# VHH binders against FAD synthetase 1, chloroplastic (RIBF1), part 15

Target 1, 279 residues: FAD synthetase 1, chloroplastic (RIBF1), of Arabidopsis thaliana (Mouse-ear cress) (q9fmw8)
Amino acid sequence: AEGLSPVAGGIVALGKFDALHIGHRELAIQAARIGTPYLLSFVGLAEVLGWKPRAPIVAKCDRKRVLSSWASYCGNIAPVEFEIEFASVRHLNPQQFVEKLSRELRVCGVVAGENYRFGYRASGDASELVRLCKDFGISAYIINSVMDKNQVSVNTEEEDSKSKERGQVSSTRVRHALAAGDVRYVTELLGRPHRVISRTRTQDLTSKRGRISLQTSSLLNLPPGNGVYKACSLIVGDKHPISCKVIVDTSNLYIETEEERFHNSDESQEFQLLGIEFG
Key: E = the ipSAE of ESMFold2; O = the ipSAE of OpenDDE; V2 = 0.75 times the mean of E and O plus 0.25 times the DockQ between their complexes.

## First folded at step 4 (VHH)

Design s8 (from h7 with D104T L105Y S106D; framework vhh_8h63_2)
Fold by ESMFold2-Fast, scan of step 4:
Structure s8 (fold): chain B 279 residues (1-279), chain A 122 residues (1-122)
Amino acid sequence: as target 1 above (279 residues)
Amino acid sequence: ELQLVESGGGLVQAGGSLTVSCAASGRTFSDYAMGWSRQAPGKERELVAGITSGGSTYYADTVKGRFTISRDNAKNTLYLQMNSLKPEDTAMYYCAAKPSYWYTYDDDYDYWGQGTQVTVSG
């Protein structure tokens, strides 16, 4: 196979990268210390594995903004996400996958977490990744898990023993925290406020007495659970964020602010993206 | 759809042993990575042990050397053998499963059981 690889000469971080949480950010930081950082993401997993698709934690259209925010941690270079169709790699054994990274994609190195698994039926582990990378002449760097600092001891007399029960930061923890409406905990796991994106018609964003109503079906990613959120920001186009209160119920999300208009005055646009940050 | 049912929980004296089991139904068990997570009263859920479809295992530092995870693909059953139990092991223990794929091993499971209570007195 001939041609230019989008990640040629780069350092690719390996992971699921659904939440883009602080654990994923740490992989990108380590990649950036070595060379040009990329995230190697798989797409199409639900189709291949027969899952019912779930709402993403980060909207597809919002992922580049999140990665751009990591530039300050990555030597002022924003990591770039490179997507591979999972169906095209699912049947590769560990050796074939590393061969693809080295010979087809021409990467200079990889970064992975200590619990990383890869290849058909997850037959390869982090030590196998290191061995195979050495065989193919690319560098491999295994990073310790980022621990969830919010799993704190509730008994001060047992603090040292209880701190060892702390688990890894994960997308599952982000989903559970969102479902519980714990947006402070979500912010700590993500290293940023959770942003929900809605695709709405410009004309439908006209405020009535400082209130906007959105169907939950218009949301491009997972909102927090039903509840009242008092410390939110509304982002419309390139305008300054607007402080607001958000009410989430089963069918609708309501945005309340003292502003009379929230949308761009340009009514020529049929659809626009609206961002809602929680905390 | 995969269904998971835990059993084997109960009351045990400190220093004792207990085995909890998880029966899987509805899908081919051998195609799933499996795990055991626990949640103590007032605390967040934590992954304590995991096993891939190929049989590779993971343990949290708090249980390593004391707990052993295993699977029987012929019986569609996952096991957690718990030795040298401590009062701080008291928790609801949940069986979890995800299709085998190329990810970092963590709490990112897709199917969960209802849990089985383990209480360690002492």
Scores: ipSAE 0.014, ipTM 0.366, lowest interface PAE 6.9, mean pLDDT 82

## First folded at step 5 (VHH; framework vhh_8h63_2)

Design t1 (from h7 with G50A K98G Y103E Y109F; at its last look DockQ between E and O 0.05; V2 from the best seeds 0.00; counts 0 for: pae O 8.6 > 2, placed apart)
Fold by ESMFold2, look of step 5:
Structure t1 (fold): chain B 279 residues (1-279), chain A 122 residues (1-122)
Amino acid sequence: as target 1 above (279 residues)
Amino acid sequence: ELQLVESGGGLVQAGGSLTVSCAASGRTFSDYAMGWSRQAPGKERELVAAITSGGSTYYADTVKGRFTISRDNAKNTLYLQMNSLKPEDTAMYYCAAGPSYWEDLSDDFDYWGQGTQVTVSG
C-alpha cells in the first residue's frame, strides 16, 4: 500500500518497551490475536524531558532478534517496532493522539495495559483510550498486568485472588534484578536469557589465553551487577555459542573460555558486535 | 538534572500516621509523573502510589484507603501521607519520577531518590 504509514492496518501495542519483558510480550500476543502486531515506541524522551539518558535494557541493535523470538507466541508473525519522536507528540491531548493513530498512522486497533496513561501531562487513561478509539473507529483492548512467573488469568471474575498479590512484572523490576546480579530471575522476567551487546575492536577478539577483556564503556546495554557468572555464552557473528565464565566489575567485563583462538568471520572490520548471554 | 531527596521517615507505632516527603529539583516539577515505592529487607520493591503530572493517582491494593499521595507545585514537593500504619509497612520508601505519559503507569520510573526509612513497631 502506497503512501500508508508503516503500521497502517495493524494493531499497535502502546507502552514504554524498555525491557521487552514478558508483560510487553503479552501486549504483543494480544495484538497478534486481533491483527498484524506492532509495538509503538517513543524515542527522544530523555532529551525532551531534560533527563540523563539511561543504558537500555535491550541494545537497539538486538531488539529485532528479541521481537523475532516472539513469533511463536504471536501466530508466527513477529511484531515490528515503529518509533515516534516524543517531541512530535509531547503536547498532543488524548483526543489529538488518538486522531493521529486513526488518521495519520491509520492503525486498526490498539492494545494497552490497565494502568496506561497518555497525552499531555498523562491526562488520558485506559478508559479514555477506549472511548476515544471508538469515536475514531479503531478498536482498543485493555489487558490486565502480567504477574510474576507469568501466572495470568483469563479475564474472569476472580474476587480477592491471590494472584493479584504476587507482584507485577515491570522494567523497574528487571533493572533491580540486573543490579542485584540475579540473572536467573532476570531470565524469568524477560522470558529469555539477558543478552549484553558489545561493540568490540576486532583486535580484542583474538584471545591468546582464552580471556577477552572488554571495557563496560563498550557495552550497548545494561550488564548485570558486579559479580562472577559461570553459565554464560559468547556469541561471535554467526558461530555457535561458546561456553564461558564472565566476570563483571565496575569498569571491565572479562570473558573466560577454554578456546584460545577464535576464527573471526570478518577480519577486515575494525569493530564487530559481540553478544554475551547470562544464563 | 532531576534530583529527588526524601525525608520524614522514622519510627512510628502501629496504628499511627506518618508523612514522608520528597523534594524535587532541576527542571520544573509539574512536568513529571511521580511515585513512591517501598522495599523491605529481603523483599522486592513495590510500587505504593503514583501521581501523574495532571494529578491523577494510583494506589497499590495493599495501601488503598490508608495512604494518600499528593504534590505541591509551589514547593516542588511530593508527599505520602500514611495512616493506620502496620508493621508490614516497614520499609525503605523511595521517591521516583518518570515519563509515564505514554506507558503503563505502574511499569517504569526512571529516576529514584536515596530513600527514607519508615519503621512501624508493634
Scores: ipSAE 0.251, ipTM 0.645, lowest interface PAE 4.6, mean pLDDT 82
Fold by OpenDDE, look of step 5:
Structure t1 (fold): chain B 279 residues (1-279), chain A 122 residues (1-122)
Amino acid sequence: as target 1 above (279 residues)
Amino acid sequence: ELQLVESGGGLVQAGGSLTVSCAASGRTFSDYAMGWSRQAPGKERELVAAITSGGSTYYADTVKGRFTISRDNAKNTLYLQMNSLKPEDTAMYYCAAGPSYWEDLSDDFDYWGQGTQVTVSG
């Protein structure tokens, strides 16, 4: 019995959900207005396309948390991410892709951005998506691109030179902002503080004098650029965030907390996940 | 909103040269990989050339040696110099932008222009 697709009957947001930024959130919000929201994510792109591995913006283990946080925007329903292997869809033309959505995945509708491209070689655009969805009996909703706050304000007389660098919310922009160490702007783009996750050995979590050192290699996602970050929070397990200062260099993250005793090290676990929120 | 606007298309004789340009809005142009795709009537859109933010270039086999992609980050402009044009080069040429993470940029563009028509007469 070919089991029903997990997204059957749902509304799927279509996009590249690397950063889970506010533009992605908007897709989910719009989906939620129509039905049960899902994110359709393609995985394995780098492997298939021969891309150099890059650190994700959001740690894989943290994606569910982020999506759960969107529930309040989505009628108290957290969007669920459904992953599809890119290799399985890469060869599909636009029609075949929509057919897959309709007949295989049994979605009721799709939400996509106005600049959405899909199908083999990105040959399909938003208009074609709408057309094809109609042909296959699926609803299609195209939404306008989400702009950052400053870009929207540019229509107002105060052209601050800094505002000119802002625009459409995108994962690329998030990456750029992170690289520049602009965690405030990152927060704006994400609609949340950027959280870096580290997998560290419990034995290495020795807070000598309230200072923790993490190797960059232990990070599960992209940190901000080298610099000093004064307004950060350390998250250990399910405990309350601890205010901290973070110094980022090429090899290490140094975390300075006011609290001397990090009691929460479950010594029974070889590894622990640490979260650092910036901004 | 990142807007891509192509220009420079037109009618050219076989063996001739033409340069198409793409003006990109926004100051983050330098962070994007850029590309040119084309679509001929009744054919699928194909990537003809791409350039990463770092300046690495890709060319389709059909245009290698004839086309040159370049960018001016100061002007937020992408160029495609097309030499030795052939009738088979006739197509709508589209400017595209996307993340610079891939050597193969064929499927990784997020933004597209409206295109500029290039017609090569035999």
Scores: ipSAE 0.008, ipTM 0.339, lowest interface PAE 8.6, mean pLDDT 85
ESMFold2 (binder alone), look of step 5: mean pLDDT 81; pTM 0.821

Design t2 (from h7 with R27F G50A S53Y Y103E Y109F; at its last look DockQ between E and O 0.66; V2 from the best seeds 0.00; counts 0 for: pae O 4.4 > 2)
Fold by ESMFold2, look of step 5:
Structure t2 (fold): chain B 279 residues (1-279), chain A 122 residues (1-122)
Amino acid sequence: as target 1 above (279 residues)
Amino acid sequence: ELQLVESGGGLVQAGGSLTVSCAASGFTFSDYAMGWSRQAPGKERELVAAITYGGSTYYADTVKGRFTISRDNAKNTLYLQMNSLKPEDTAMYYCAAKPSYWEDLSDDFDYWGQGTQVTVSG
C-alpha cells in the first residue's frame, strides 16, 4: 500500500521510549498480543523545548538491536520504531492528535500506560485517549505500570516473598542508577545489560597496549558514573563479546582486556562502532 | 533562570500533618508539569506526586490517599499537603519541574530545588 504510513494497520505503543526499559517493553508486548507492534517515538524534544540536550540512555544506532531482542517476548515479531518530529505535533490538542493517528497514520489501535499524558501542555490523559480513540474508530488499551520489584532469596515459602518494591520502573530511575554506578540495578530496570556505544578510531583498535583509551566525548550515549567495572564485555562488530574491565572517569573510558588482537570487520574505515556492556 | 524554592518542612509527630510549598520562577509556569520527589538517607529519590497545568495528578502508591498535590498557577506555587504522616515519610522533599511533553507523568523530571527536610517522629 503505497502512500500509507509505515504504521498503517498496526498497533502503536505511545510513549517517549528514551530508555527502552522493561516498562516500555511491556507496552510492546501488549501491542504484539493485539497486532503488529510499533513504537511511536518523538524526536527533537530538546531543541523544541529549549532544554540542554542530555546524552540518550540508548544510542540511536543501538535502538534497533534492543528492539530486535524483544522479539522473543513479542511472538517473534520485533517491534518497529516510527519517529515523529515533536515540533510537528507539539501544539496539537488531544483530539487533533488522535485524529492524526486515525486519519494520517492509519493505525488500527494504540497501547499506552495508565499515567500517559499527551496533547498540548499534556492536557489529555489515558481516559481521554480511550474516549477519543473510540470516537475515531481505533482501539485503545491502557496498560498497568510495571513496578520495580526485587525478589529476595527465601529459604521458605511464598508468603515471605512480599517484596522490596521500589516503585514504578522509569527512565528517571535508570538515569539515577547509572549515575550511581549501580549497573546490576540498571540491568534489572532495562531487562538487559546497559550498552554504551563509542565511535572509535580504527587505529585505536589495532594499536592495543593492554588497554583501549577512549574520550567520553566519543560516546554516543550515557555511561555509568565514574568507577571501575570488572564484569564488562567489549563488542566489535558482530563478533563474540570479549571479557574486559572498564574504568570510567570524567574525561576517559579505559577498556582493559587480555585479548591482544581484535578482528575488525572493515579496517578500511576511519571510524568503527564499539560496544561496551556493563554487567 | 529556572528556580525552585521549597519551604514548610519541619519536625512533626507520626499521624500529624504538614504542608510543604515551592515557589517557582524563571520559566513559564503553565508550560510545566510539577512534582514532588523525596529522598531518605541511603535510599533512592522517589517521585511521590506530580500535577499537570490543568490539574491532572499522579501519586505514588506509598502516599496515595494521604498526600495531596496542588498548584496555584496565579502565584507560581506548588503545594504538597501531607496527612497521616509516618516515620517512613521522613526525607528531604524536592520540588520538581519538567516541560509538559507527551509521556508518563511519573517519569523524566529534570529540574529540582534544594529541598526541605520533613522529619516524622516515632
Scores: ipSAE 0.550, ipTM 0.818, lowest interface PAE 1.4, mean pLDDT 85
Fold by OpenDDE, look of step 5:
Structure t2 (fold): chain B 279 residues (1-279), chain A 122 residues (1-122)
Amino acid sequence: as target 1 above (279 residues)
Amino acid sequence: ELQLVESGGGLVQAGGSLTVSCAASGFTFSDYAMGWSRQAPGKERELVAAITYGGSTYYADTVKGRFTISRDNAKNTLYLQMNSLKPEDTAMYYCAAKPSYWEDLSDDFDYWGQGTQVTVSG
């Protein structure tokens, strides 16, 4: 067993899992129906391709939590994320990639979206994936694109004017919705409230009068756009969420809690992680 | 720095045609899938069309059969030919880019231009 990949015998979902939105969840769900679900994530893209750093939608440290929350959808098995260095696969043609999945990683199957492209310069499509998987003796399942709730409703005779603007669930759509401050729609797309994580010095967590100020530079992932958010929750460690109001500006997040005394967790720690959920 | 500069927008009558272009610079154009999105006033931004390096395309249902996305890698330019334009096509059109390796054409663009305005009069 020491020589097997962590995803050996599993079913891997293929995609770009930036937002871990409900479309990504669906891939995991379908994988779980077939076997043990894994997310295959490529890392190091920005470094390899020279991209500007961008704030992730989901904080890296929060990804496991999100995936764990999917367990109930996946037959009580939380999908595990397996990371592959992009540099190691970027030049693989479609056949070589599937061979890697089958022979090196020893996966039993794959799940991908209908518009999935893979291999060097995206030369492989979903049909090719199915074909190649067959050739290498692994299963392939292609799923339809996941649409947002409003788009699904359009199939019903009631033309809600808002429905025309919605469509396929995507990380891009999540980013736009966040930028617009539409946290409700973000919640819909994610299937969960968006959680912003801050790494802050314990000494700076001085709640004067139930107000906490966080610098945007302390955030580990993308906050919503500038605005006032009244229905939020503050999460400190393993403690119960505290209801709060959040004001977001260009440089700071201001958190107003209903509780006058915010007891900071372990004062022995130099840094603490704070979570803010935008419900 | 990655730059996307859109051009070609303007006023056109319903039923008319218009081509918008996107000049890309600051990155290896051939390594990216490209796309067009649009945003109308008061509406959310929506993906209109996308194209891989290899020429595979995606179109939104609203523009399928009317719009054609194409690219010239030698010129680092992306195009959107829009035919049979409708007033509902009125929007700011944005050029978008994403890696062309492991992608869903209908999902997740990473870079955007400033946009070019397309107005279709009824």
Scores: ipSAE 0.025, ipTM 0.537, lowest interface PAE 4.4, mean pLDDT 86
ESMFold2 (binder alone), look of step 5: mean pLDDT 82; pTM 0.820

Design t3 (from s62 with Y31D; at its last look DockQ between E and O 0.19; V2 from the best seeds 0.00; counts 0 for: pae E 2.5 > 2, placed apart)
Fold by OpenDDE, look of step 5:
Structure t3 (fold): chain B 279 residues (1-279), chain A 118 residues (1-118)
Amino acid sequence: as target 1 above (279 residues)
Amino acid sequence: ELQLVESGGGLVQAGGSLTVSCAASGFTFSDYDMGWSRQAPGKERELVAGITSGGSTYYADTVKGRFTISRDNAKNTLYLQMNSLKPEDTAMYYCAAPYGDEWLYDYWGQGTQVTVSG
């Protein structure tokens, strides 16, 4: 019995969910209004397309946490992410893709952004999605693009150079803001502080005088650009966050805490996950 | 029909300058983050520059200070001004929406060849 798709009967949000920013959250929220929300994520794009691997914005191991945090927005239901290999769908025309959603995955509906494109060579647009979903008996809901909070001010004539940095919430914008070290704006775009995860050997965690040094190579996701970040939190396991200062350079993250006792590292574990929240 | 057409490539001497362009059609260009990627022989494709729908720009370290990405939404055109070109910049250059929708991410034009002679 070909087991029911994990998303069967659900409402699937369609998009590229790399940053899990507030625009993505909105898709989930809208999905939750209609039914059980799922995120449909395509994976393996870089490999299939021969792109240089990039650090993800959100660490893979942290995605579930982020999605769980959306529960309060989604009628106390955390959206579940369902991953599909992009290689398995990239050749599908728009009709075939919707057919897959309907007949194979057995979704009841979809939510997508107004600029959403799909199918081979991005040949399908949001209008076609709605049409095709109707043809296959699936509900389709198209939502407007989510703008950052400061866009309302852009309509005023004063071309302040700073206004050019505001607009539609996007993963590219998040990456840019991170690179620029604008963690406040990143927080705005994400609707949460950006959390960097490090996987470090417990034995390598040398804290001298409340200072921890992490190699950039140990990071599981994208840190902010080089700089000094004063309002950060260190998360070790299930312990309470510790206020810290973080200095980021090309090779290392230096974490300075006022608390000397963060050594409660379970020495029994070979590896430890550290979280650093910026902002 | 969605189209991205790259142009402006050519042969240039080291230290020279070149501007490549991408004409976009078949989608609302102004709503999308765009970027330039390049692929050298035997190497992986890499993003070299990006520009948000709002006009914010970012660059790879290898091209920072030398390359400038810009866009004209009225003309649905993306540009990459390349200065102080180096032989290592030799590659096929592609226009894409690298952080957009997955399907659009998988779309690029034929590319334009940039060759920098030493």
Scores: ipSAE 0.328, ipTM 0.697, lowest interface PAE 1.7, mean pLDDT 87
Fold by ESMFold2, look of step 5:
Structure t3 (fold): chain B 279 residues (1-279), chain A 118 residues (1-118)
Amino acid sequence: as target 1 above (279 residues)
Amino acid sequence: ELQLVESGGGLVQAGGSLTVSCAASGFTFSDYDMGWSRQAPGKERELVAGITSGGSTYYADTVKGRFTISRDNAKNTLYLQMNSLKPEDTAMYYCAAPYGDEWLYDYWGQGTQVTVSG
């Protein structure tokens, strides 16, 4: 006698939601037009599959804030993220995966991008998803890719006899833009400023001469590349942002601000989360 | 159509060398980390070498120092140079693309057999 899953009766967006970029947001928007929107995400993939783990683009503790910001696009209903341990689905073929959606999770419908692949060995594609969903009584909606309006490709001396790279918004493109330090482009891809979260000892939050020094090892998600970023915001506890300059190097992140004292209501905690917005 | 096509496998004596290659199509090869995995009889598939989209490499302990992964983004081709081969390296070798933005599982080709005689 199984109970109801948290996503029962909902419309789940399918994909890997590393960046929560505007392409991911579009999937959530479309799910919300059909019913109650969820993101179906997976945890533990790199470890299960043997790939090198990568720092997340969005800190786990910051994902709910990002999803809440989508409410105005989604009929005032922020999508909810439901996590599945990848180990529990790693051997499912496409049919078994859709069966799980229908019979175990009891979803009403799915939304996926036109390039979506799923199931063991990535053997299922978007057309297979539609066919299988019909077989299991689930609605399926395939959404066109969100295109990057800024086609910033490397100008190589290659012959132009074939089409250039497709300009789809992707988490890979976000990572490349971050590495290049192009925070304005990152903002365009994400639909929001990039926020880096640091887990900082409460005693270290008091700046001396308006400067805070953090080790990059304390960051919970991917910073932009080495450089100087002049138009940043510092978030300490409350949501009143403080203008700052941020200097990123290989081992350290330096935050320079005129504010010498912070109003932080969470001083009872040994560690606090410090937010840094770029752009 | 998404394709990973391995080639270059064969029979080699212990201590020998072999290069396998993989032709990739149907996706933007330069955007993806790539890897080589292998499956020996009676064992699970294991990733033995990886290379990031930026060119950084990493290896399983069992092959480190003997195997070299490389990529040619202009030709959409992945390579594995295998040196100092041991009978324990006998396996089907698969070119693999990791889970990505819209790929939930890693994908691998049909493989190329490498057999090392002792």
Scores: ipSAE 0.393, ipTM 0.712, lowest interface PAE 2.5, mean pLDDT 84
ESMFold2 (binder alone), look of step 5: mean pLDDT 78; pTM 0.790

## First folded at step 7 (VHH; framework vhh_8h63_2)

Design u1 (from t2 with K98G E103Y; at its last look DockQ between E and O 0.65; V2 from the best seeds 0.00; counts 0 for: pae E 3.0 > 2)
Fold by OpenDDE, look of step 7:
Structure u1 (fold): chain B 279 residues (1-279), chain A 122 residues (1-122)
Amino acid sequence: as target 1 above (279 residues)
Amino acid sequence: ELQLVESGGGLVQAGGSLTVSCAASGFTFSDYAMGWSRQAPGKERELVAAITYGGSTYYADTVKGRFTISRDNAKNTLYLQMNSLKPEDTAMYYCAAGPSYWYDLSDDFDYWGQGTQVTVSG
């Protein structure tokens, strides 16, 4: 008996969930309003398309945490990410894709953005999605694009606020903001502080005078651009976050804390995951 | 190595027209979606237009009806025809390459050029 798809009976959010920004969250929220929310993520794109690997916005190991944090927005249900190999769906036309959702995955409904494209050569649009879902007996909900909030506050009289034009929340925008070192804006786009994860050897965590140095090669996701970041938090395991200053250069991240002794209690682990939250 | 080289930028009067081009190399151009983004001083980068490898297009509301994105796969070149230019269109224009399959037209370009400056006076 070919086991029921993990998303069977659920509502799947459709999109490319790189940044897990507030736009993605909105998809999950809408899905949760209708039923059990899932994120349908396509994996293996880079391999299939021959792309150079790039650092993800969200570390793979941190995705579950981020999704769990969305539970409060989704009726206390954390959306679950369901991964599909891109190679397995790449050849599907829009109809075939919806058929797969309905007949193979047995989803009850889908949520997508108004600018959603799908199927071979991205030939299917949101309208087509709605039509096809209807044909296959699946519910479809199309949501408006989520805009950033920075432009709403411009109505206050204070002179210096460079009227940032309202833009659609996107992973691309997040990447650019990170590169620019605008962690505040990143926080706005993500709806959470950006967290950089480092995999470091426990032996290398030598805090000389409360300073920790991390090599950029140890990072599992995209750091902000070069600069000094004063309002950061260091997260080590399940311990309470520690206030820190972070200096980012081309090769290293320097973390400065007021706490002299990072008692790495678990000396037994060869590797530790460190989290750095910016903003 | 994937390279995107923009050209055609310059100074143009309001109401004028300009075409910017992007020469692509180091990848199979025809397999990628392409786009144009722009960034004005003090503003955030915004997607202006996008075109799939199949020829489907997307335009930002601010440029819809005025700008036309096109591609020549034989020449590995992306174009943006800009008509009825306004001072508000002044920006650095960047060529972008993304997946052949995109799920959000406003999201997920992976490669960017160095940009070409477009300045609209008056």
Scores: ipSAE 0.154, ipTM 0.630, lowest interface PAE 2.0, mean pLDDT 86
Fold by ESMFold2, look of step 7:
Structure u1 (fold): chain B 279 residues (1-279), chain A 122 residues (1-122)
Amino acid sequence: as target 1 above (279 residues)
Amino acid sequence: ELQLVESGGGLVQAGGSLTVSCAASGFTFSDYAMGWSRQAPGKERELVAAITYGGSTYYADTVKGRFTISRDNAKNTLYLQMNSLKPEDTAMYYCAAGPSYWYDLSDDFDYWGQGTQVTVSG
């Protein structure tokens, strides 16, 4: 039909993709096994619900990099995010939402987790999604929850007990691990090192005795809790990562490197994006 | 101001029962899913139960059949009834709230209380 949506004919993963953790990655992997993978994201929730926005786990400007890194898992096709204004769907019941997917967006299939809820006040569940999708000619696939596991293990009874005790991978778990400063655990949950993006004044990027001082207010996403992080990488432009130590406190983030010289990549720019990887 | 205040924690013998509750204020309670999470020293935080406005629930496997989550939407109060308590249930129990729209019920919560301690002794 005329005016087809950007996701027409695709397989959309349904969820809240704030962390892009390994559970979210599994949804994308499964979508890619069926067809062209998309993540269907809602925007504008804070405005509609009247709450203060929460710092994102992944900076908006960094999301494409993360999704591109999933291409090798997804048959060399990086999933793409498609955004829907939450206000436009907030009051739809489950049937009306699936009708929108079928008749307006023209998707061929959906992928969702087993605890998925949708529709006004979460009135629909995963079983109803499958039933409704069948009625509207959309394939629906429900994916098992990804459990938190330690990949480095010995084959012992404690390993099975530790896996069971850790529970399901979740964005809440990522946030709490970050707050605790447990960046190794965050890496396990995300399937990648956590990257913090700073919008840095060019004048602040000038190193003094191998130390860069940044304000935490310049960060575009959630840093780990206050502490000292010795195994970090600094990413400036397209340069190879620079090994560094990072000190996080309430007001500042200090980056210490053996490399004491930094160049402004564009001397006319007032601001530059700086990446800091933890772990 | 958004607030979640837990109460009802305490010391209980193994095999016993305890109810913890959470009073919510400063937001429209019916627009949120509610949940309980727990954390013991040296352990990762675990979401133990969650419930939508309409009563749809999630339970972690470690508590299924022993714990029951419920909510009183008129009183803006969330409950967790814990039966057949074990020493392994000893933890700080945190009340949680988040929008119950368009996502996995077990994945994310936006607001957390300060917690109430539950200690189960042999």
Scores: ipSAE 0.420, ipTM 0.749, lowest interface PAE 3.0, mean pLDDT 83
ESMFold2 (binder alone), look of step 7: mean pLDDT 80; pTM 0.813

